VH-VL binders against o27280. Designs and how they scored, part 308

Target 1, 266 residues: o27280
Amino acid sequence: MDSMNVPEVLEIKRIVEESESVKTFIFSWDFRREVRPGQFVMVWDFRDEKPMSVSLIDPVRSEIGISIRRVGEFTDRVHGLSEGDLLGIRGPYGRGFELMGRDILLVGGGIGMAPLAALADEATARGMRVDALVAARTADELLFLDRLEAAGVNISTCTDDGSCGFKGFAHERLLTLEENHDMAAVCGPEPMMFQVMRILDERDVPAQLSLERYMKCAVGICGQCCLDDTGFRVCAEGPVFWSQELSRVREFGRYRRDPAGRRVPW
Below, E stands for the ipSAE of ESMFold2; O stands for the ipSAE of OpenDDE; V2 stands for 0.75 times the mean of E and O plus 0.25 times the DockQ between their complexes.

## First folded at step 14 (VH-VL)

Design D18 (framework fv_marstacimab; at its last look DockQ between E and O 0.01; V2 from the best seeds 0.00; counts 0 for: pae O 13.3 > 2, placed apart)
Fold by OpenDDE, look of step 15:
Structure D18 (fold): chain C 266 residues (1-266), chain A 118 residues (1-118), chain B 112 residues (1-112)
Amino acid sequence: as target 1 above (266 residues)
Amino acid sequence: EVQLLESGGGLVQPGGSLRLSCAASGFTFRDYAMSWVRQAPGKGLEWVSAISGRGGSTYYADSVKGRFTISRDNSKNTLYLQMNSLRAEDTAVYYCARKSNYGSFDYWGQGTMVTVSS
Amino acid sequence: QSVLTQPPSVSGAPGQRVTISCTGSSSNIGWGYDVHWYQQLPGTAPKLLIYYNTNRPSGVPDRFSGSKSGTSASLAITGLQAEDEADYYCQSYDHSLSGSKVFGGGTKLTVL
């Protein structure tokens, strides 16, 4: 067995409360095992297992962070944990983001900012100019603003209710921005990503988008995360896809599958 | 045309202080991170410090941490390096350099010489 | 002592091809950080020669080329000319040094 597929029991070193519904769990990490922004890990609470994006990669402290939004029974249990408690972590898995060019645009919605925050750290470390459009329903749900600012990221905010920044949706805010970037990375609600991708394509900006699907095995064998028509496995070929790849995926931005495999609208 | 002009170099005793300036022109100063890079006589290049375009983030080499302070005045298009507790090993030509969007240094000044000697 | 290792000197005759290596580690080039190259003519400030591993700024002849693989990078100069005599430095980023920009030790190129 590949050692990467065996959950490692790790102690929670720190917990950062990002918002009312989002916590970041920090773990010690052996960086002999490479991890890239955009990749995910499987988090095991000894009852259930869920894929989570890596939101922090800190080679200096030898730590990684996993940001988890409280949305169900599993995450409720995890959010009840304290520093010093244990979780099982296996991975990382999937294709991460690629960095290219001089200027990068990050467009994130809600918890979608998790992998983008990690990407921002890497991009800024490389000396790239990073602009981030951070979207949420309300100001209180905007994630990682202080962290991004500290990294030197140029931040634009967007909220549905206008409580912070632009009032409206991310794609609407994007339309008001005139500057083009060398590439873009996008992660958030799929309807948002769909609209953002269309705009970026029209502007001839290469874009990578991180998809969320039900993933069970994380190794491309169970088929739970297969995308219609293409057979792309989100856990293997993704979760990060180029826009031209997603253009072939009929279900993108339209529907997803529930745990039983039924089509459900977004 | 992008221009960077360093000033403020000179002779100083060990333990002394010196403040370098770099006047920038030919580009939107606030949009670019700036760095100081030094070169000891007959030696290679050493990165010293960097500051973000808006000045919110500063970075230092371990060799100068706690002694040097980088700052900028975007209203004056000027970069500064306050050097305290100077040591003989700080003797070098100090270059002001603009950080490109790729993380390289795409423009350099001609440098200003700092000599630390008793 | 430099984080990035370069040969102290290289030489070549006019018209020849020379290469300058830049060897890093898993904490810099091997991590995936980009490599840049600078040319420093005698008595002058450094000049950007190659950026983002392989790209030439305007005004840099195509006889200069950069490459990166694994933990190392390389600068190649074809059709060597007398005016190419200079010091050459590679530069990258290293996260093990509290996030520092790092330079190679420099290579003196002599045109014979």
Scores: ipSAE 0.000, ipTM 0.489, lowest interface PAE 13.3, mean pLDDT 92
Fold by ESMFold2-Fast, scan of step 14:
Structure D18 (fold): chain C 266 residues (1-266), chain A 118 residues (1-118), chain B 112 residues (1-112)
Amino acid sequence: as target 1 above (266 residues)
Amino acid sequence: EVQLLESGGGLVQPGGSLRLSCAASGFTFRDYAMSWVRQAPGKGLEWVSAISGRGGSTYYADSVKGRFTISRDNSKNTLYLQMNSLRAEDTAVYYCARKSNYGSFDYWGQGTMVTVSS
Amino acid sequence: QSVLTQPPSVSGAPGQRVTISCTGSSSNIGWGYDVHWYQQLPGTAPKLLIYYNTNRPSGVPDRFSGSKSGTSASLAITGLQAEDEADYYCQSYDHSLSGSKVFGGGTKLTVL
């Protein structure tokens, strides 16, 4: 049977507390089924199923990790689980990040650092120079700093309130980084990603951006999922997109869709 | 002091090839994206091509795509533009320019003249 | 024709204020991309005059200022001097042109 379309019931091997609101759930994984940074899995708690980005890929230990932020009923239930408890996992799904060149800039906001942490591991393993700009509202919401440091990543931080590193937004900090990069990868709130994307476009840095809200489209469910405000559908491409593709999406970073499909400002 | 010095321009026949060079000094070359910008006699500025700091990404104007190749050698602090299948409309002064972290062309070379004529 | 529109020429007398417009569209300035300005004196290479909409490089007098609003940008020159006679170019980024850096057609400033 196609393992990608049938949930496997897996035991939670280890739980890492990343912050007060974020946990990483680690499972044994059979790497005959490839998984790459930027891909996601469907997590099933035997009542509801939600897409989650893969944040750890460790073939040496035969483990994957899934980082989950507590934001609602499903994530509250999953956060209540302990090591030894069971979850259903199916996938992986979606396009992973592509790596090119000799160096990469990672720009992550909040939980958006999760898929970028997995990418940092792959990039450093390939011998690339990795610079990471880690952004959050406050110091205690900065994620994966110890893991990135252990991987040899050059880290810059910024917080809205100035409690750690640069005081301000990710795009303001990015303007003070003088070094150019062969590529970038960006994941975080869409308004942050929009500002970062336009600066990277102007700096001749090709960027890949991960839009978690498009993960459902990557599994082949075709609704009103479109990247153009004219209604063109790109259901097979998510969640990772090149900046040039997203520059055509007028809603990206400017407005979102409500449950009725109407455009609503951020 | 940042300096950019272009060379390799000259007269070439239509369909011919030419390679331009830009020698950079006064800054850490590998940390900056570089571009070629041209200006036809009596005309305005036209961006031609760009390359990322370590050379992993390249960009081309549609008018030169498939004919021109941008490259760099960071060990020699030198930017190149290989121009193939040259046309009369490629006649221009070619400037080497450095891309700032703000996306501006903050330093320019003096330019080198390329004339495509029979 | 260029995707960023500038007047072909402007003129002023010494001491006057002149303004040079740069009109774009939704795929460049209107998208939110930044505008830079360059001065080209006769027989010379262009020189950066204004970057990132409003900022001046070291050595550029405060007589030069930039602004950006909607789909357009403007360069203002106050206290006009004879040596300001030059061509002026705006520059931005356009995502509809395969990610191209785009220049305005240029404006020749004549000091009367």
Scores: ipSAE 0.792, ipTM 0.914, lowest interface PAE 0.9, mean pLDDT 88
Fold by ESMFold2, look of step 15:
Structure D18 (fold): chain C 266 residues (1-266), chain A 118 residues (1-118), chain B 112 residues (1-112)
Amino acid sequence: as target 1 above (266 residues)
Amino acid sequence: EVQLLESGGGLVQPGGSLRLSCAASGFTFRDYAMSWVRQAPGKGLEWVSAISGRGGSTYYADSVKGRFTISRDNSKNTLYLQMNSLRAEDTAVYYCARKSNYGSFDYWGQGTMVTVSS
Amino acid sequence: QSVLTQPPSVSGAPGQRVTISCTGSSSNIGWGYDVHWYQQLPGTAPKLLIYYNTNRPSGVPDRFSGSKSGTSASLAITGLQAEDEADYYCQSYDHSLSGSKVFGGGTKLTVL
């Protein structure tokens, strides 16, 4: 009688070190609770609870993977765990990506590649052609390259410092890529997503973008994840939005809100 | 040399149908989104419809939605516009245009004239 | 009335500078979308003149230049020549029109 609203205590089955700052924690999962790329879970370490994107969805092995970047006290504690240790997981929550057409462009920045890696697996499994633009500040922060290559994804890279691939921002690299796609999926720093969305709109490429906001309840009742102008709750109506849904949101790409609800620059 | 050549225009009665074609050459057709843009006599440019390079996504101006269908055959390097339920206001030169990766229409055909009258 | 507003006509003598404005709104140029310019010589198809606000395709002389600021864009033509006599259109994207590509109403340039 499991419920998405009550954390299930699960054993860490395997830990993959994706980079110096990112680990993927793999759990056994009962797929009677379906998980779709772009959905998230709330991870509970018996003190605090944070939303994390699902990066691996493997019904054959009955496994999910959750990729976590070390950024503060909660994630430091989780990164200190070992295989066999326990975490609480509730979910999945949110609206996942929808696939359409015969080819897709993925544009991911940093940890934003996590939900896109899961989407790449689904897209390749259904026979779509998948191109990925993988962006980071430096080469050591490029995520999932081997996994994407093994899945048959065509990869372009860019780094802010030029240590791998194109030197510059994701949207600058995107302008040099000639192929037009049936759709795109975008996840990463919101300023990057704004610039990428602008270009994709002008190219006639329908885009879905995965947003992050402060979350508390994850089921749409507390209002902490609401977007200005629309009232969309990122945990319920998102985290994945079509670009036309975001075009009505003045805050997108312009500012963010801190946990106290104050507007702050990106 | 990029070339776009429209055909299929002509005189048609209101309520009638017409199918436009655009033969493309000199570039990898499947890599580019394509559009139809029209220009009524003595008037400005109006975007009509667009289709993604692989053909999986289509867009229409509100004035033609439900009446026009854009399609492409990448094996023949040809863009099409099926126009149904034609109205006098659809009278225009119809241009085939290629969408660049910067979002501009970087190449245009010479156009084909569609006249809708009784 | 177009989504992007251009003056219906401008004129100048050979050798002079003219500018053509393109005024949009917060749902197009002001949102951050780029502006492209097309030249249409009498009786011919449009031809790309300026793309991505300021870039010139190969073969377009540097006396043509574009700029964008706020909700507006501008095309400048210096050293005006007789063959510049044409219609000029700006074009952008407007998210309030469900992904519409929008053109200005056009500007007829007359070389005196």
Scores: ipSAE 0.734, ipTM 0.892, lowest interface PAE 1.3, mean pLDDT 89
ESMFold2 (binder alone), look of step 15: mean pLDDT 92; pTM 0.941

Design D19 (framework fv_marstacimab)
Fold by ESMFold2-Fast, scan of step 14:
Formats: C-alpha cells, structure tokens, sequence
Structure D19 (fold): chain C 266 residues (1-266), chain A 118 residues (1-118), chain B 112 residues (1-112)
C-alpha cells in the first residue's frame, strides 16, 4: 500500500487516439503525488511492466495522461484496453525538465513529442514563449499539433518524406529557424537528438535531452541505466540530461546496448 | 547592412575594471546570440564569452570566469562586457561577434584595444 | 595550447594551390561538430570565409573551399593571389569539461 514502490491500480478514464499507432491513456491522479514534465511512470498490465513518459499533467482536472506507441506484445495488449479497464501505475520516477529564461525551443521526433507536450503546457503557463519543431517520418506520425496550437505554441513541422511541412530531418529544419532561444528541450530517436544537440551547442542554446533507454533500473536491476563514459544512471540521474553532460558520453547518438549489454551501432 | 561597433577600450592598470560596449544595427538583435572574442598582440583568436538572444543564458571561457560578466540590452541593441580584476594577460583587441544559425561568427566589429599595464 | 592544431605558416606562389589543415580530436571535430574558417587580413578584423564545413558566404570566390573528415578539416585555396596573404583560423566547438567555442592557433599564409 506504499505509494511510489507499489503499483496503484487505476481506471482508464479516457482514451485519446493520437494516430493509428499512438494512444493517450488518461487517469484521475492525486496531485499530492506530484508529477513534472520529463518524468516517467511504470505501467503494469498485470503481466509485464514498462516505463512510459507522462504526456499530460492537468492539476485542474486532476488527470495525468500517458501516451503509448504500439511496438510489441505489451503495447499491443495495452492498446486493446477500453475506458473502464484497469492498469497499474507506479511512480513518478526520474528528474523532470528544468525551465529557465523567457523562451524555449521544443524539438520532438515521433513519440518523443509526448513528454514535450506536457512541457509545452508548463512553459506556456509560466509565461514563456514556446516554439516547437515537430518531426516525424511521415505526416501520420506527427503528434499533438492541435494540442500545441491550442496552447499558443508556434509550430514548425518536418517529415522525412515531405508529406507535411519541411521535407527533411529535424536538424535540417532547425538550421532554417533564425530565432535564438534561452533554452531548448529535445526528445526523439537518439540519432536525431545527437544532430539537434550539436547545432544547439554551436548556437549557444543550452538544451535538455530526454533519454528513454535503461529505465528498467527503476524496478530493481542495478547497472542497466548506466551510460558508458560518465556512469550516469538514466532512472536515477535522468532521463533528462543537459547537452554538456551527454556530450561526454561516447555512446550517445552512435551506439545503443542490446539486452546483454553489448554496444551495437544505431 | 549589419554593423557592430565596439567602444570602451583603453589603458587600465592591473586589478582595474573596464566596461566594453558593442552597438549593433541592421538586424533583429534579440534573435541572435552574441560573443566576445579577443586577440592578444601578435597572437591568435580566443573566445571569451557568449550570451543567448534574450540574455537568459551566459557562457564564459575558464580564463575569465568570475571576473568578466557579459550582458545585453535588447531595447538599445547593445552588448556589454564588464571586465573586473584585469590582468596583464587580458591585454588584447576585443571583438564583438554575431553567432549565426549555423554556429559561425558571421559578422565582426572592428575591435577595441584593451591594454592592462602598470 | 590550442585544442585545434593548424600549421603556423604556409606559403605558395601566385596561381598555386595551398591547403591549411585543422586537426582536432574526439571531443570536437571528431565528435561531429562543424568547422568554420575565418580570414584576417593584416590590420583588420576577422571575416567569415567558410561556414558549416563547406559553405561560402556571398562574395567569397569559389577558389576557397572547405572539407571535413574524421577528426580534421581542411581549407583549400586554388589560384593563389597576392591579396590572399592573411592569417587563417579554423573554429569549432569542444565538448570536454566546460564546452566552448575553440579556435585553431592560426596559419599565416605568405604569397611569395
């Protein structure tokens, strides 16, 4: 019955279909247990437990949302659930994004827009000016555009295939954005984040990046969240890191680790 | 026509202070990060300090941390460098430079000479 | 001294080709950071010559070209002219300790 270390069984209050492959599951939440953008929860379907970033934080309605992309057996089972069904939620875990300055650039790729959508809500509530670069392989994978627009966010889009907005990659689109920012937040595939980070570093824009790998350490296997050269633990130190911290990790953007802990190229 | 014009340089004794200014024109000043880059007589270029477009983030070379403060006034299109506890090794021409969206220093001022000598 | 190494001098005759190397490490060019080049004529401020590895600003003739490979970058000048006599600096970003903009030590080009 303890809070953070035991899953709380919650009813799915509402499901939003974000795309063919992405759904947001909304739960009533007691905000005495505070949740911040960039944090994650462990989602338990009574068979397996997986880490998921929080994509909606709404204290006024007393709700949180968790956006899940269909990529395997666990996520396929969760996508099969309906309003009124139950899931176990444990957390939140990790450090959230920090906000500073007067304006922020969000750069999100695919499902990486999920934690950034929650951050956009917080940044706009704090009176920051928010620009978002939303990137995906195709138009079908662009997420949260209507929600960002409703929040007053200035949106740029790009798709690899040119089906919506700029034709090209996030870093190529970023080079055409003239405005400098006090900070940036980045979430998406590691190769995208690496390219974006280099440009932001060169522009003198401090960036925070969200790494969703190795979060299994939150549930009891020590060392899985450890990054190579710096020894950072994603579940304890992250998943959000400043760009200068990640630039010391030779593995970032170049290699990942398989289930056995071996380095494999992206 | 982008222009950057430095002022405030001069002769100062060790331990003294000096404030440099850079007047910018011909572009939307708040949209660009700005830097100070110095060059000691007969030596190469050394980056000193940088500031984000709205002034919310500042960066310093290790050689000047704790002694120099970069700031900007976007309403006046002016960049500043407050230099305290000056040392002989701070003697250099100080250039104001604009950071492009590609990360290059695409425009430079003419420079202002700072001489730290007893 | 500098984290980007350039030869202190190079020389050539009018019409010849020269190359100026900029050698970095895994914490800068080798990490993937971009390289920019600046030309400083005697008694003047530096001017941007090449940006983002290979690009020329308006007004820079195509006899100036940049390249980047591995941990190094190179500036090539073909058809040397007397007015090319200047100091040339490479510049990148370094991610060690504090992260900063770093310049090469500079190369003095003498046109014989």
Amino acid sequence: as target 1 above (266 residues)
Amino acid sequence: EVQLLESGGGLVQPGGSLRLSCAASGFTFRDYAMSWVRQAPGKGLEWVSAISGRGGSTYYADSVKGRFTISRDNSKNTLYLQMNSLRAEDTAVYYCARKSNYGSFDYWGQGTMVTVSS
Amino acid sequence: QSVLTQPPSVSGAPGQRVTISCTGSSSNIGWGYDVHWYQQLPGTAPKLLIYYNTNRPSGVPDRFSGSKSGTSASLAITGLQAEDEADYYCQSYDTSLSGSKVFGGGTKLTVL
Scores: ipSAE 0.700, ipTM 0.875, lowest interface PAE 1.7, mean pLDDT 88

Design D2 (framework fv_marstacimab)
Fold by ESMFold2-Fast, scan of step 14:
Structure D2 (fold): chain C 266 residues (1-266), chain A 118 residues (1-118), chain B 112 residues (1-112)
Amino acid sequence: as target 1 above (266 residues)
Amino acid sequence: EVQLLESGGGLVQPGGSLRLSCAASGFTFRDYAMSWVRQAPGKGLEWVSAISGRGGSTYYADSVKGRFTISRDNSKNTLYLQMNSLRAEDTAVYYCARKSNYGSFDYWGQGTMVTVSS
Amino acid sequence: QSVLTQPPSVSGAPGQRVTISCTGSSSNIGWGYDVHWYQQLPGTAPKLLIYYNTNRPSGVPDRFSGSKSGTSASLAITGLQAEDEADYYCQSYDSSLHGSKVFGGGTKLTVL
């Protein structure tokens, strides 16, 4: 629809505190405008507009949820809002995750678990077996564990400091998981996603990875959301990519780009 | 105690078909991706095809794509390779191999010889 | 042509050390993909010798070791024995090829 390109002013219906630094903002949504896991919206606080992944898709209650981590001035202002306050929402944008086969592995790091939580709901509703590897720096930063458990997801956790589950990084934990899957979906910090992708490639598990940090422009406005050697526009062609596409991108997992498009190493 | 036993090889004319089987035992078959790797007489190893543990994803080398079909029956612990439109260059010993969680081929069958000749 | 390059042959005397190189490119070993090594005795199936760059399966003696650096990997055999005479293959993954599992051309080890 044409409404996709016009921001809609929506009331914050409910706020869920996921952790000390993450909140999910829930809005009523008209599902004549379809939303799929892996898609994002532009969130407008009437000063700045930023892309945010959709983390809850509930057609039964006619609600969507958007999970936001507090990391700067925009997100600090949004975190200060209350139920009943207004935000502008434009979208959805991007291609969502595609599901195939009978089982799926989700590998989420930090806030990257947000779009994967929405995917877990869809996969479970389709009758797929869902295994999730949830990774964070510390136990307090593990997200959506109760929601995933309620959905019937088989959960493994890992933390860098060992405060919950396996002590170590997501890719190290993945090497100890002996189950094979028909597909995987991965979202989190790029260095984590790069290591996880290599292992999944080597295991012959097709994986989709979400490059949320590159969502810098709206659909139809390109430039800084292009990947280094492929020319893909994340907002129009992603943010979700198959691992075979990303394995050919020299930028992925090695360096990032600043707002001017200059390469900055990790 | 992992065992892989290939069968179904033989002599076939160019353009013909063969179906290879690999019977697996000693492990939970559905938890492992499986592959076929071939070796032409006096030559090196060449990966041919792979299938995920539950069978939802398949991969093929460009040399066999469109002609070969990999499949599995987890209820029978058996891997298959349906080979159609066979060519002389498909002549090789075909090995069934299990893919470890580290990405290596950790167990191999003894191989079955496929000879494509008139 | 082989995507991973190995010397076609190496030789050594009993008790000596030999190394077998596996040279890749930026789309495989150089991109970070792991290297595995297989030993094939004449008339037998390949057997996993080294996995995940440096690890030995149960039953493989400490004389065999693997390493990986840059775009290359190496298999070292110390205390060479007559029964080590075999073909050795490195194997990795290549992101630029459809299908993507790649083997080296193989190295024939002769124990003199």
Scores: ipSAE 0.633, ipTM 0.840, lowest interface PAE 1.9, mean pLDDT 87

Design D20 (framework fv_marstacimab)
Fold by ESMFold2-Fast, scan of step 14:
Structure D20 (fold): chain C 266 residues (1-266), chain A 118 residues (1-118), chain B 112 residues (1-112)
Amino acid sequence: as target 1 above (266 residues)
Amino acid sequence: EVQLLESGGGLVQPGGSLRLSCAASGFTFRDYAMSWVRQAPGKGLEWVSAISGRGGSTYYADSVKGRFTISRDNSKNTLYLQMNSLRAEDTAVYYCARKSNYGSFDYWGQGTMVTVSS
Amino acid sequence: QSVLTQPPSVSGAPGQRVTISCTGSSSNIGWGYDVHWYQQLPGTAPKLLIYYNTNRPSGVPDRFSGSKSGTSASLAITGLQAEDEADYYCQSYDNSLSGSKVFGGGTKLTVL
């Protein structure tokens, strides 16, 4: 086994409470195992192992951060941990974001802002201009605003209920943003990503989108990859895909598959 | 307010080259994607090429791919189209057009005529 | 192929209603991509007439309206006037071609 496939037991150095339901766990990291925004690690609580996107990459402090939303038994257990407790980490895995051009638009929904926060740090460090559209159901679910501001990111917000910024969905807010960009990166609920992708296609902005359900494809487990009815094209390594790759996937943004492979509408 | 002015058209022999320019004014040029759209005499509109606001991404119609190069100089508010290996089928009025945030071509130049003939 | 189809010509009398269709496929309008319309008066450059399926730019009279359904879009012109005589083009995006913006073949409107 190479070193990326062996779990390393790491001490939780710091925990940042991002919201009532989201925490960022920070670990010392040996950057001989390089990690890039858009990649994920397998987090092991000594009972179960789950993929989690890396949300902080800091080689100067030799730290990585992993942001976790409380959604079930595994994440409930991890949220119960304290600084000084141990977790197993292996990776990184997957295709990370590729940066090109001089400016980038980030469009994040909920916890999808986590991998985009790491990307914002890299883009600003490379001298790119970064604009972020941060979307959530309510103001309390908007994530990383202070971190993005500290990184020099130009921030727009929207909430479904209008409690902060634009009242409406991310794609509706995007239509009111006049500036064009050399590229975009998008992460959030799949229906939101589909709407945003089509607008970016029409604007001549190449976009990369991160799909959690394809993280397993990057580690050689492709049970959640869809096969379009014209061929095998969606079995590419994830979780990050260019919009042109996803525009030819009939199920993207429209339906998902259950464990038996049957179509289930969003 | 918004103005786009094309130049550089003319008569050229098959296999020749031309460089078109589009001078933009009245808006923050770097904030908008730009395109070239052509129209052969008596025919319809055909999209040719597009470039993102800062120039980091370019797109080409299959009919011109490998022969035409789109570029921009945001310090001069100017869009370019370098046309090489010209064919009789490239004869058209070439329009400079601005891409809106809705994906439409919201402003167009007056066009410049390119004639490819021996 | 995957191009947008328009009737080559339509005609109407002053004050009449005219509709111009734009028929696409599953790779463009049917995928969900938006439709824009342009008016080209004789000897002039095209001008944006309708954007994002239904919206009018400032200065476009409400006699012009757009709609989109399924794989098709339509431009409606009510209260026809002589100055409406022009070529009309629909435009969308097609994902079966790399980065391709597609135009309809154009419709020549004659006011009788």
Scores: ipSAE 0.768, ipTM 0.905, lowest interface PAE 1.0, mean pLDDT 88

